# Designs tried in a protein design chat: miniprotein binders against o13629. Part 45

Target 1, 363 residues: o13629
Amino acid sequence: MLEAVTNPKSSLATFSKQLNGLLQAKVVVCKSVNPYFNLALENYLYENSTAKHCLLLYTNSPSVIIGRNQNPWVEANVKLCRDNFVNIIRRKSGGGTVFHDFGNLNYSVLMNREEFSHTENASIMIQALRNLGVHARLNQRHDIVLAQSQRKISGSAYKISRNRCYHHGTMLLNSDLEGVREYLRSPSTGILSKGVSSTRSPVSNTKLLKAEFIKQVISCFLLHKSHSTTTKPLSKPRASSKRLYDIEPKSVITLEQNDLLGVPSILKAVNELQSWEWTFGQTPSFKQHLESTELSVSMDISVVHGRLEKVIFSTPNATLEHELSSIPWTGLCYESGFANTFLISGIHSKEAISILKWISDSI
Short names: E, the ipSAE of ESMFold2; O, the ipSAE of OpenDDE; V2, 0.75 times the mean of E and O plus 0.25 times the DockQ between their complexes.

## First folded at step 19 (miniprotein)

Design ser1 (at its last look DockQ between E and O 0.02; V2 from the best seeds 0.00; counts 0 for: pae O 11.8 > 1.5, off the site)
Fold by ESMFold2, look of step 19:
Structure ser1 (fold): chain B 363 residues (1-363), chain A 119 residues (1-119)
Amino acid sequence: as target 1 above (363 residues)
Amino acid sequence: SYEETVRKLEEAIREAKESGDPEELARALLYLASALQRMGDFDEAVRMLQDAIQTARDIGDKEMQAVALAALGSAYERLGDLQRAMDYLEQAIRVAEQTNDERLIESIKSLLESVKKYQ
């Protein structure tokens, strides 16, 4: 049996060179559509990039992105997402729930704290839009809106620490706006949640081609940042400003997911973000009250870490109430169909089975 | 328009293929097939579901393979081809039984019985 010859030193040196190039890049265009990888990559660049400013561009496959402290069963139709193959992921930053798909572009500008500006990156995005014939402006909430309709085409948020910050946002190009309404409309009733609530604005698409918008954003970003690299005033400005064609192309890296399989911190972050315990188990505690007039029953449940903690039934039929209360509810994951385990066992009264079906239909 | 929607779907599939992530490609194909079924374009949904099934097989994702096969059976039911609908649902059950997802298995078996009832 002959094993293929490998050179661990050469392989490590090649990977280290590629990684160093990435960490010095001014622009990273990531081809991955995996939201778990892309969020992990953003954090990695935020922590480790050595460029004065680094622009990350990416798109996610259809995904509902829940804020750190939100309740997914309040903010989204979790069952519909599962049924239609829409990712659902909790991000590590706060704020509200958003929908991503192939029709929007995500951007993130990673920088040192001292480079932070509330408006600089928005002006770059607005200029890129204008160069492509879309007239937009920044509103009072720092969203980018279409000038005439005032409908939102871009929202953003910031993460700021002592040394580093990033400004990230979305740009709606050709997103499924019906999907935004459908997946972000929870069918749940009776939930009392401690989680952060989303505030939603009317949205619109710019209808721009993604490839053309990416080119314009990169060009505007690099041109803008090249002017800002002049820290000492000359007695006169340079005779020519840098043109789009004067920017060194090798400071722009196109990245695929497989290029970074060897970075342990990225893999660890991806695995955590994919886990049920992170996405659903980190949900703030909540309660739910459900009633059926037809079945003459009410149900009160408490949910902690995404699992049932207490279940209390009320019905005029004391025998039925006792039967339902004897079921071992505690510890079950809060999800559609959690009562089905007890339907399959088949040792409950007809009345209890009716209530179990009602629970399955209600959650 | 329908033509604009088809162009957007084709671009999304191209982007998913370029990503190099077969799991996300299969997920995208299933998402887009579901959209086509809601629009009543079952013929195009069938083509996407065949691609999703093959992608799921290539990566060994039994849950996704079973879901894609069941969706394909549903699409053929809507097209009026009950023989193919039953064949794909039976295939979906065989694959689903290789998983730990009892909800999936029961759901597909219920769909098959419904199709048999109206044959």
Scores: ipSAE 0.098, ipTM 0.636, lowest interface PAE 6.1, mean pLDDT 82
Fold by OpenDDE base, look of step 19:
Structure ser1 (fold): chain B 363 residues (1-363), chain A 119 residues (1-119)
Amino acid sequence: as target 1 above (363 residues)
Amino acid sequence: SYEETVRKLEEAIREAKESGDPEELARALLYLASALQRMGDFDEAVRMLQDAIQTARDIGDKEMQAVALAALGSAYERLGDLQRAMDYLEQAIRVAEQTNDERLIESIKSLLESVKKYQ
C-alpha cells in the first residue's frame, strides 16, 4: 500500500485557504461542545477576522462562565462544579456569570468598534425568535426577556478594544434551569470582594429547536447586515482578471474542533483558558471572615491572585491556634480542596482536622 | 508570595537534610509537592512525593507513607494518568489500614472513589 506522502506544501496551502475562508466568513457555526475551544475560537476570530461582521454560533458542554473581573468563589459553587465535571471558565469579556449546557445556544457578533450596537445585535435575535413564534424584547439591562413573563432568555456581555469588539450572549432553548441554580449558588460566606457581582434574574427556556433557531439567526443576521452595506452604489463589476483565488468566501462556514488543531494561537488560547492562573489567579483580591460557633474558631483570610496572602486563626485553645497557624498558608491556592491537602500533611489533632474540614466546606 | 513559600520549603528541606530529621524532611517534601502542583509543575511534584514516600518508608512512618502515596495518586490524576492514580491510591489505602486511623483510611477511599468516577 503506497502511503500517498501527502506533499506537506499542499496540506499547508489547503489549510491556509481554509483558514482564510474562516477569517472572511460572515457566519461561523462551530460544532465543538468544548467550551475552552469555543471561547478560544471566539478570541481568535476577534483578533484575526477580516469580516466587517462575523456571527459565531456554538454550544458548550455544562460549564460556568465567569466574567473577566469576577470572583468564581462568589459567583459559583466551585466544589459542586468540580464534583460534577462542570468546567469553570473565565471569559475575556466583562459582565456576570452564566451557566452553559447543551440546551443553550451561544452567539457572538464580532465587528469593528465603530459598528458596536447592543440594540442592533439584540434586534437580530428578537427577529429570529419572532419568526419562530417567540415574543421577546430587550430590557433596560440589555437582556432579552419574554414579552409576557419578563423572564430572561438571553444574557449578554461584550468586549471592546481600540479597533474591534464583540457582543456575545446566551439563548436559553432547553437548558437545565435547576442545574443553573445549583452551580451558580456559592456556599461561601463572609467574602468581601473587589470583583463584579452578578445580577440574578428569573430565567426561562424558549423551548425552541436548536437547528431551527440557528437557521433563523443566520437568516436574520445575513439579511440585516446586507441592508447596512447597500449605501455604496454597486459600481459595475469591471471584468478584471479572474484571479483563481476569488472564491467568494462561503458566507457560512461550519467548523469542527479538529479543523483548527493546527492553529498555534488557538492552542495557546485553549491552554490559557484551561490554566488555573487564568481561571482563579485572575480573581480580584478579596478578604473572607469565617466563624464557627460550634468549633469555637474564627478565621480571617486575605486572598491575592487566588492565593492566600494572610491567614489568621482565633481559638480559645492556644495549642490548637498554634497548630493551625504553623501551617504555611501563604501562597497556597484558595480552593475548596486545599484543606484536604493539609489533612494529608500531618495535622494530627482531631480538633485541627475538624477545623480543616469546616474550612473546606466553607470556601 | 508563592515564590517565597517555595523558597522557605526548599530551605526547610535543606535544614532537615543537614540536621538528619527525616520526619521534617518528609513533611517539607509533601508541602513543596503540594505547592509545585499548584504551580502546574507536576513533574517536580511527583519527584518530591517519591522522595517523601521513600523517606517515610525508611523511618517506618506508615501514616506519612500513606499520605505521600495518596498525594502521588492525586498528582497522577491531575496528569491524566488515571491508572497510576488508582494504583497509588490503592497502595495508600493498604498502608493506611496498617495505622488503624479510620479517618485517614476514609479520606483516601473517598479520593479513590472520586478518581473511579472519571473511568
Scores: ipSAE 0.000, ipTM 0.215, lowest interface PAE 11.8, mean pLDDT 82
ESMFold2 (binder alone), look of step 19: mean pLDDT 87; pTM 0.862

## First folded at step 20 (miniprotein)

Design i01 (at its last fold request DockQ between E and O 0.91; V2 from the best seeds 0.81)
Fold by OpenDDE base, fold request of step 23:
Structure i01 (fold): chain B 363 residues (1-363), chain A 119 residues (1-119)
Amino acid sequence: as target 1 above (363 residues)
Amino acid sequence: SYQETVRKLKEAIREAKESGDPEELARALLQLAFALQRMGDYKQAVRMLQDAIQTARDIGDKEMQAVALAALGLAYERLGDLQRAMDYLEQAIRVAEQTNDEQLIELIKYLLEWVKKYQ
């Protein structure tokens, strides 16, 4: 039995060559629907791509993507998302909260900072839409809207660093727009947040097939970026029908999640994006006031790093106020039902139990 | 702090194991599980609760068993396993019904309904 000792040097050299190919790619189509992987890949390409322009295309499984400085408890129904296996993810870019599903296409154009434009990449998307019979325009908020209805079909988020930037956008193809409304409707009341609030806009689907739209986006992107490099006046339009197939096959990479399992920085970024400390712990500090007239109680909560820092009760009953204040609130993760463990731990007055239930139902 | 509480409870668990006191062991495991759960370490809380449930069963402490099962249900809710959350809360009710503690039964029933509200 000749065990072919696969020379580990050949695998590393092949992997290195593939990785270099990825970093030089003009277009990357990710087949993974894992939102943590896709955002990690986006960040990896942002940091490491040597291409002047790189278009990343991906779709996420059902997920709520919050902006870098947003409060998830203000922007979404956190409990409902969890209970329905909808991942809440904090992106590293600014902007508003969005829902992603299988009916949404994400696009990200990674470029040098000097090439940053709110309009250029949107114009490519608008051209791709036009080629498929969808008339869209850019609005004053840099959203892509349907020309007739003015309904939003694409939102944008940006990250700008010293030398690099990206323009991330969504494209609503066939998303569940009702599910979007449910997951993005926070039940939370009385929150005073320092976080960035989302602007809601009426949305619509383009009703385009994903595969067709991807083909058009790639075509429009490659054509646009090829012309921007040729400052030479192209003389006579030689009608050489360079078929879409004569695009150098090395310029477009299709990627699966497994292709990047060997990249430690991607794995680290996935783990960071999955962490509670990143998702919830990076929430800007906020306060919440809750009041029950029925129970004659008020509660003032201060939340720092997604954890209770201070809780103050006010009740007409000083004994009850003392009982409630004796509960070790400080350091609890702020989440719906954070009081529930106290219902079954220790002995509480009937009044305290009623208030603990109220707290569990109010957050 | 919860960190200090966790430290003290880990020591109490060690001491209870060394002394062979299963009642103190069950209590310390349960209290550690609550502290871990409150800190957001649901995965460690689940392990401590499994040990607490077994220890409580071995000593015949049905009240502690019911509380630990209910806490395990809550830990699974936090982990997104709603089916296990409900199953353990239902088990907790069945065990609590054997204690005749009406308040505990009501509290666990409330927790079960609270888990169901978003399905």
Scores: ipSAE 0.714, ipTM 0.932, lowest interface PAE 0.7, mean pLDDT 88
Fold by ESMFold2, fold request of step 23:
Structure i01 (fold): chain B 363 residues (1-363), chain A 119 residues (1-119)
Amino acid sequence: as target 1 above (363 residues)
Amino acid sequence: SYQETVRKLKEAIREAKESGDPEELARALLQLAFALQRMGDYKQAVRMLQDAIQTARDIGDKEMQAVALAALGLAYERLGDLQRAMDYLEQAIRVAEQTNDEQLIELIKYLLEWVKKYQ
């Protein structure tokens, strides 16, 4: 939409005041499970929030979230995701690929760059876990792991720019750990990429109730961020100063997607995140080598902005090599099944058909 | 390039409509749809394929009808509508079986199994 779409129960003046209150909030809990909206909202708050620190909490419907500079065909089974309505989304932060579903909670702490702390948010999450009986620690890779099993329950990434940054991550509560394994198992081979690849660790669920964990995270966050620097803490802290009922209610906003219908910058960000050009077209250039001993052929592919730039076949059958090279490969979108339309267009030898099927089965 | 191919095929479609040449119209629509699919414009490909299917049906070209139906199934697979993808590929097989083109029948059956590979 080019024009704003507003909630019909809100006036322009009321909407403007509600939006201003959002930008001053210390905590935003978003009830939307739309990953495109939630990532767009994160970026909106990152760019526009005036709070010293802002905590955003959200959950996404099943989604593979790749880092800014990753290759989705290395990190995921793209066709399996498509077939099962699992989104594939490139986020704006760096780092590795993660899976989101209804069983995890996503957190993002947005702050000014000069306020950035490498470990502060991990400490807040660990305290919230401890308050609910889950014993966890930060490991050397900055993942949060269970103390006993050392299994990962939270990973994180950062986006840092001139003035602002955010530290965001996942907390595994009751995620489908078996399903995530299959969506993140790429069938592709032979890809040579300069992109960031994921480091996979054994994972576990905390089995915490999401509502209870959200309450603890908010409480720990607000208490932690309310304290200023002091010279030396007293040996025995005063009791009752950390009561939960001391939390300012106006600091926490609960939000639904419909509350922000018609914010043009959010709509624009949603459209960008949904585009093929963003998730797949922003993939760093890569090459792929495919080889079939059975068919006596190899294929070398160069991919730029998610499109085939150069394709070279090598086979001892010169007639077949010419036939395959006559196919208009350049400019084709790189994606699972990209050879399929050639099988039913034009006239091909039986040998070329076998190779086209091999390509379709390999990518 | 595919952009050049799309421009030429749009011209061919306009010319075929002007001259009343339904065989050339069906051919140009189908080729335009292939080019659009290969560029990743699946929504426009679906529109061209719907017209190609109807034109092929009107002229009695069962092979072209089957190819256009199969291409439509592939476009829907890429759009994430697996049920429509399978339905159109099954229709394509039924139409192709009314021809003597055994290779086309086997290729469309292969594409149906490819579309279904994670079911």
Scores: ipSAE 0.836, ipTM 0.948, lowest interface PAE 0.6, mean pLDDT 86
ESMFold2, look of step 20: ipSAE 0.829; ipTM 0.944
ESMFold2 (binder alone), look of step 20: mean pLDDT 90; pTM 0.908
OpenDDE base, look of step 20: ipSAE 0.600; ipTM 0.864
ESMFold2, look of step 21: ipSAE 0.823; ipTM 0.944
ESMFold2 (binder alone), look of step 21: mean pLDDT 89; pTM 0.900
OpenDDE base, look of step 21: ipSAE 0.012; ipTM 0.239
ESMFold2, fold request of step 23: ipSAE 0.828, 0.827; ipTM 0.946, 0.945
ESMFold2 (binder alone), fold request of step 23: mean pLDDT 89, 89, 89; pTM 0.900, 0.901, 0.900
OpenDDE base, fold request of step 23: ipSAE 0.000, 0.659; ipTM 0.198, 0.915

Design i02 (at its last look DockQ between E and O 0.43; V2 from the best seeds 0.00; counts 0 for: pae O 7.1 > 1.5)
Fold by ESMFold2, look of step 20:
Structure i02 (fold): chain B 363 residues (1-363), chain A 119 residues (1-119)
Amino acid sequence: as target 1 above (363 residues)
Amino acid sequence: SYEETVRKLEEAIREAKESGDPEELARALLQLAFALQRMGDYDEAVRMLQDAIQTARDIGDKEMQAVALAALGLAYERLGDLYRAMDYLEQAIRVAEQTNDEQLIELIKYLLEWVKKYQ
């Protein structure tokens, strides 16, 4: 009986209609807090949306988001993040490292390449802030800052390809600005990185209610993109967003992750973003020099695609140098504690054990 | 290379099973697990370590059992499962304390404190 009532062609037609509705939407509010899904969804909309402009809004669970060409071991404390369930994710856009938590809102405006503007989307965000009583301006680095204190409340980055681009950024509402600093403080020393380094700025929260800010951003976005360069709210600030949905109900949709479980390209993108090879293996090649005066040893490491390429020890003790060099370092994943398994495998001199502990404490 | 090491150890495992040599089987499973961990294949390493622990237990080799338990804890630390990591390292210490290998006991205690670094 189950076979008689089931029609996979009907299920596929319904699913295709849902996807077409998503690709026509002018605003997508995603309820997922999974950063891998949210970044995969952003890329999916960027590549496939048929709307002239599409605004994506989302929030991530605690996550360190590094730029396309950054080094996670320079930008973050990787072990601390892992131990506290703080995600580390390489995004596809350039720029510096940021921290996301439940107290910030991420926005992304997806558009054709010829529509790209350094300032247009910032002006929409600034108007939404102003409508809620927060006075902000765009600075020379294209950050949104509070007008009085000049503290940063929003940073942004761009992804530009042949035909499409997106301008995405953060808006600090009620983030834990002090409690999360430790995740962005790398314990690493001696790294010679050719990757892009972050430029850190003093930050502040706007202290706005997320639901009210979302309503204002949607209102300002829809008005600006439809009718004028300057966006204004359709009604008094802090008003209900029901009127917005009444005039363009299919233009604004709300998604959950479960709505898109059956989209193969999104699943593939999520898997890629979750992979070690993407976040860590795509790190630009780097070198590291470590030295211990107490142990009379130095270590020089070359890292390519996140794996040890070459390791050179220097110590006055030639027998110890030979012993350390006989360890199979090449091909080992570069990661905090990569020497730990050598401590409990094989037979090592007491001096080599001390050096292995020092490596584990240093990386 | 680690790939060559894996191939040799897989052959050693096959040969140990055919000859009924559980001491070589436990050794080869443990060494395979180390190679997998160093290559970043932590899920497969966990599977090999579960077999290594059981084989070491069956032959009464407490030192090998403790090493395999400690390695399992380190694999779970890399997988982001801090609670399993600490649990297996604590088990490894208890087994190692049943041996006369004081260096092994101190090394596993060091690894437990290293895993707990930010707790």
Scores: ipSAE 0.820, ipTM 0.944, lowest interface PAE 0.7, mean pLDDT 87
Fold by OpenDDE base, look of step 20:
Structure i02 (fold): chain B 363 residues (1-363), chain A 119 residues (1-119)
Amino acid sequence: as target 1 above (363 residues)
Amino acid sequence: SYEETVRKLEEAIREAKESGDPEELARALLQLAFALQRMGDYDEAVRMLQDAIQTARDIGDKEMQAVALAALGLAYERLGDLYRAMDYLEQAIRVAEQTNDEQLIELIKYLLEWVKKYQ
């Protein structure tokens, strides 16, 4: 029974050294499949990395990732995502909604603002694909597409601040493309959103092995970024085939989720990304018109910060219209407020209950 | 505003505790939980609902107990704990069945079906 009294000072010093190593790393490979952790890690590296260029690579469990200014109820089947335990996450970057799964690789290049180039980062990915026999190109929308079929294999987005930026994207390796269609197809009707709408494009898998693609991406990234630092006109091309072996082992870090659970800023970012206020409350204002010919009712909804601001009913039954209008709709969360309304408002007429059921099935 | 409503309900809870009125306390706790649920603060709603359930049990108000249990089920559904959500809704049905309020029973059964439909 050797009680390894782990000296708490040695653990803190080791952790500090690991954290400093992480912040200086040129490449970070995260093994976690937790999408909240991975996006929190991306944000942490964005804020704290001292590397001129940092490549983050990660894979998420099944997740719908919406852009900063998107409406989840327009961009995804929120219900179907819930039913299948698919996370809905609002990222801090702009752009369109994407689906992540185990068959997708995410990349993020974090850099100084002055070095922002989506085309440069895309060229690294295209070179990595080429090295594995996949012919791809950048299209006019800055998506990476297969050269022959023009099918999208990688979408991208970015965030730019005063001093720092990141350019991140997907790479479809062996993703569930049917799940992509289902989860990204909203059933919601009659929504007029001020949010950014996604442009849908035909997608394909590269069918590459994740481990091989990661190796190529790391190699291409390190090679490309090593040449950008040498502004000196190198005289004669010494064919120094810098073998992959001369990569200083300190430049590439592999992380597990447990390695960073002690970082308060990561925990805070995880909690923010999991919050209703961030996910749904940050939804741009929208209106929705619903109509049931069967129930002879129409409903006009105004939603602000993911909550009902105004609800207007129209029905031939004035008593029913008054009953429905007496319900305290204002401030109810759009995604669950209708279910809570049954308890909040007390006992309803059979007709009102039928309409409330219809509303619950229509949103 | 919701913030003003929450403040008023917190005051009502304090006054009910000071007066020793458990019925008003249970009502104010339940109303606060509903306001918190509307605001998306499900963690705080759970706390208020637990207190409401206990208070309703202590006074023997089965209707309020059933409503508070059902609301707790819905709060756990929003927190992603579907097992607790269903368990509390099933408890709410069992308590509601002791009230002979057919409408309340039907309503809570519908909420359970709704939660099951989102599984």
Scores: ipSAE 0.020, ipTM 0.317, lowest interface PAE 7.1, mean pLDDT 83
ESMFold2 (binder alone), look of step 20: mean pLDDT 89; pTM 0.895

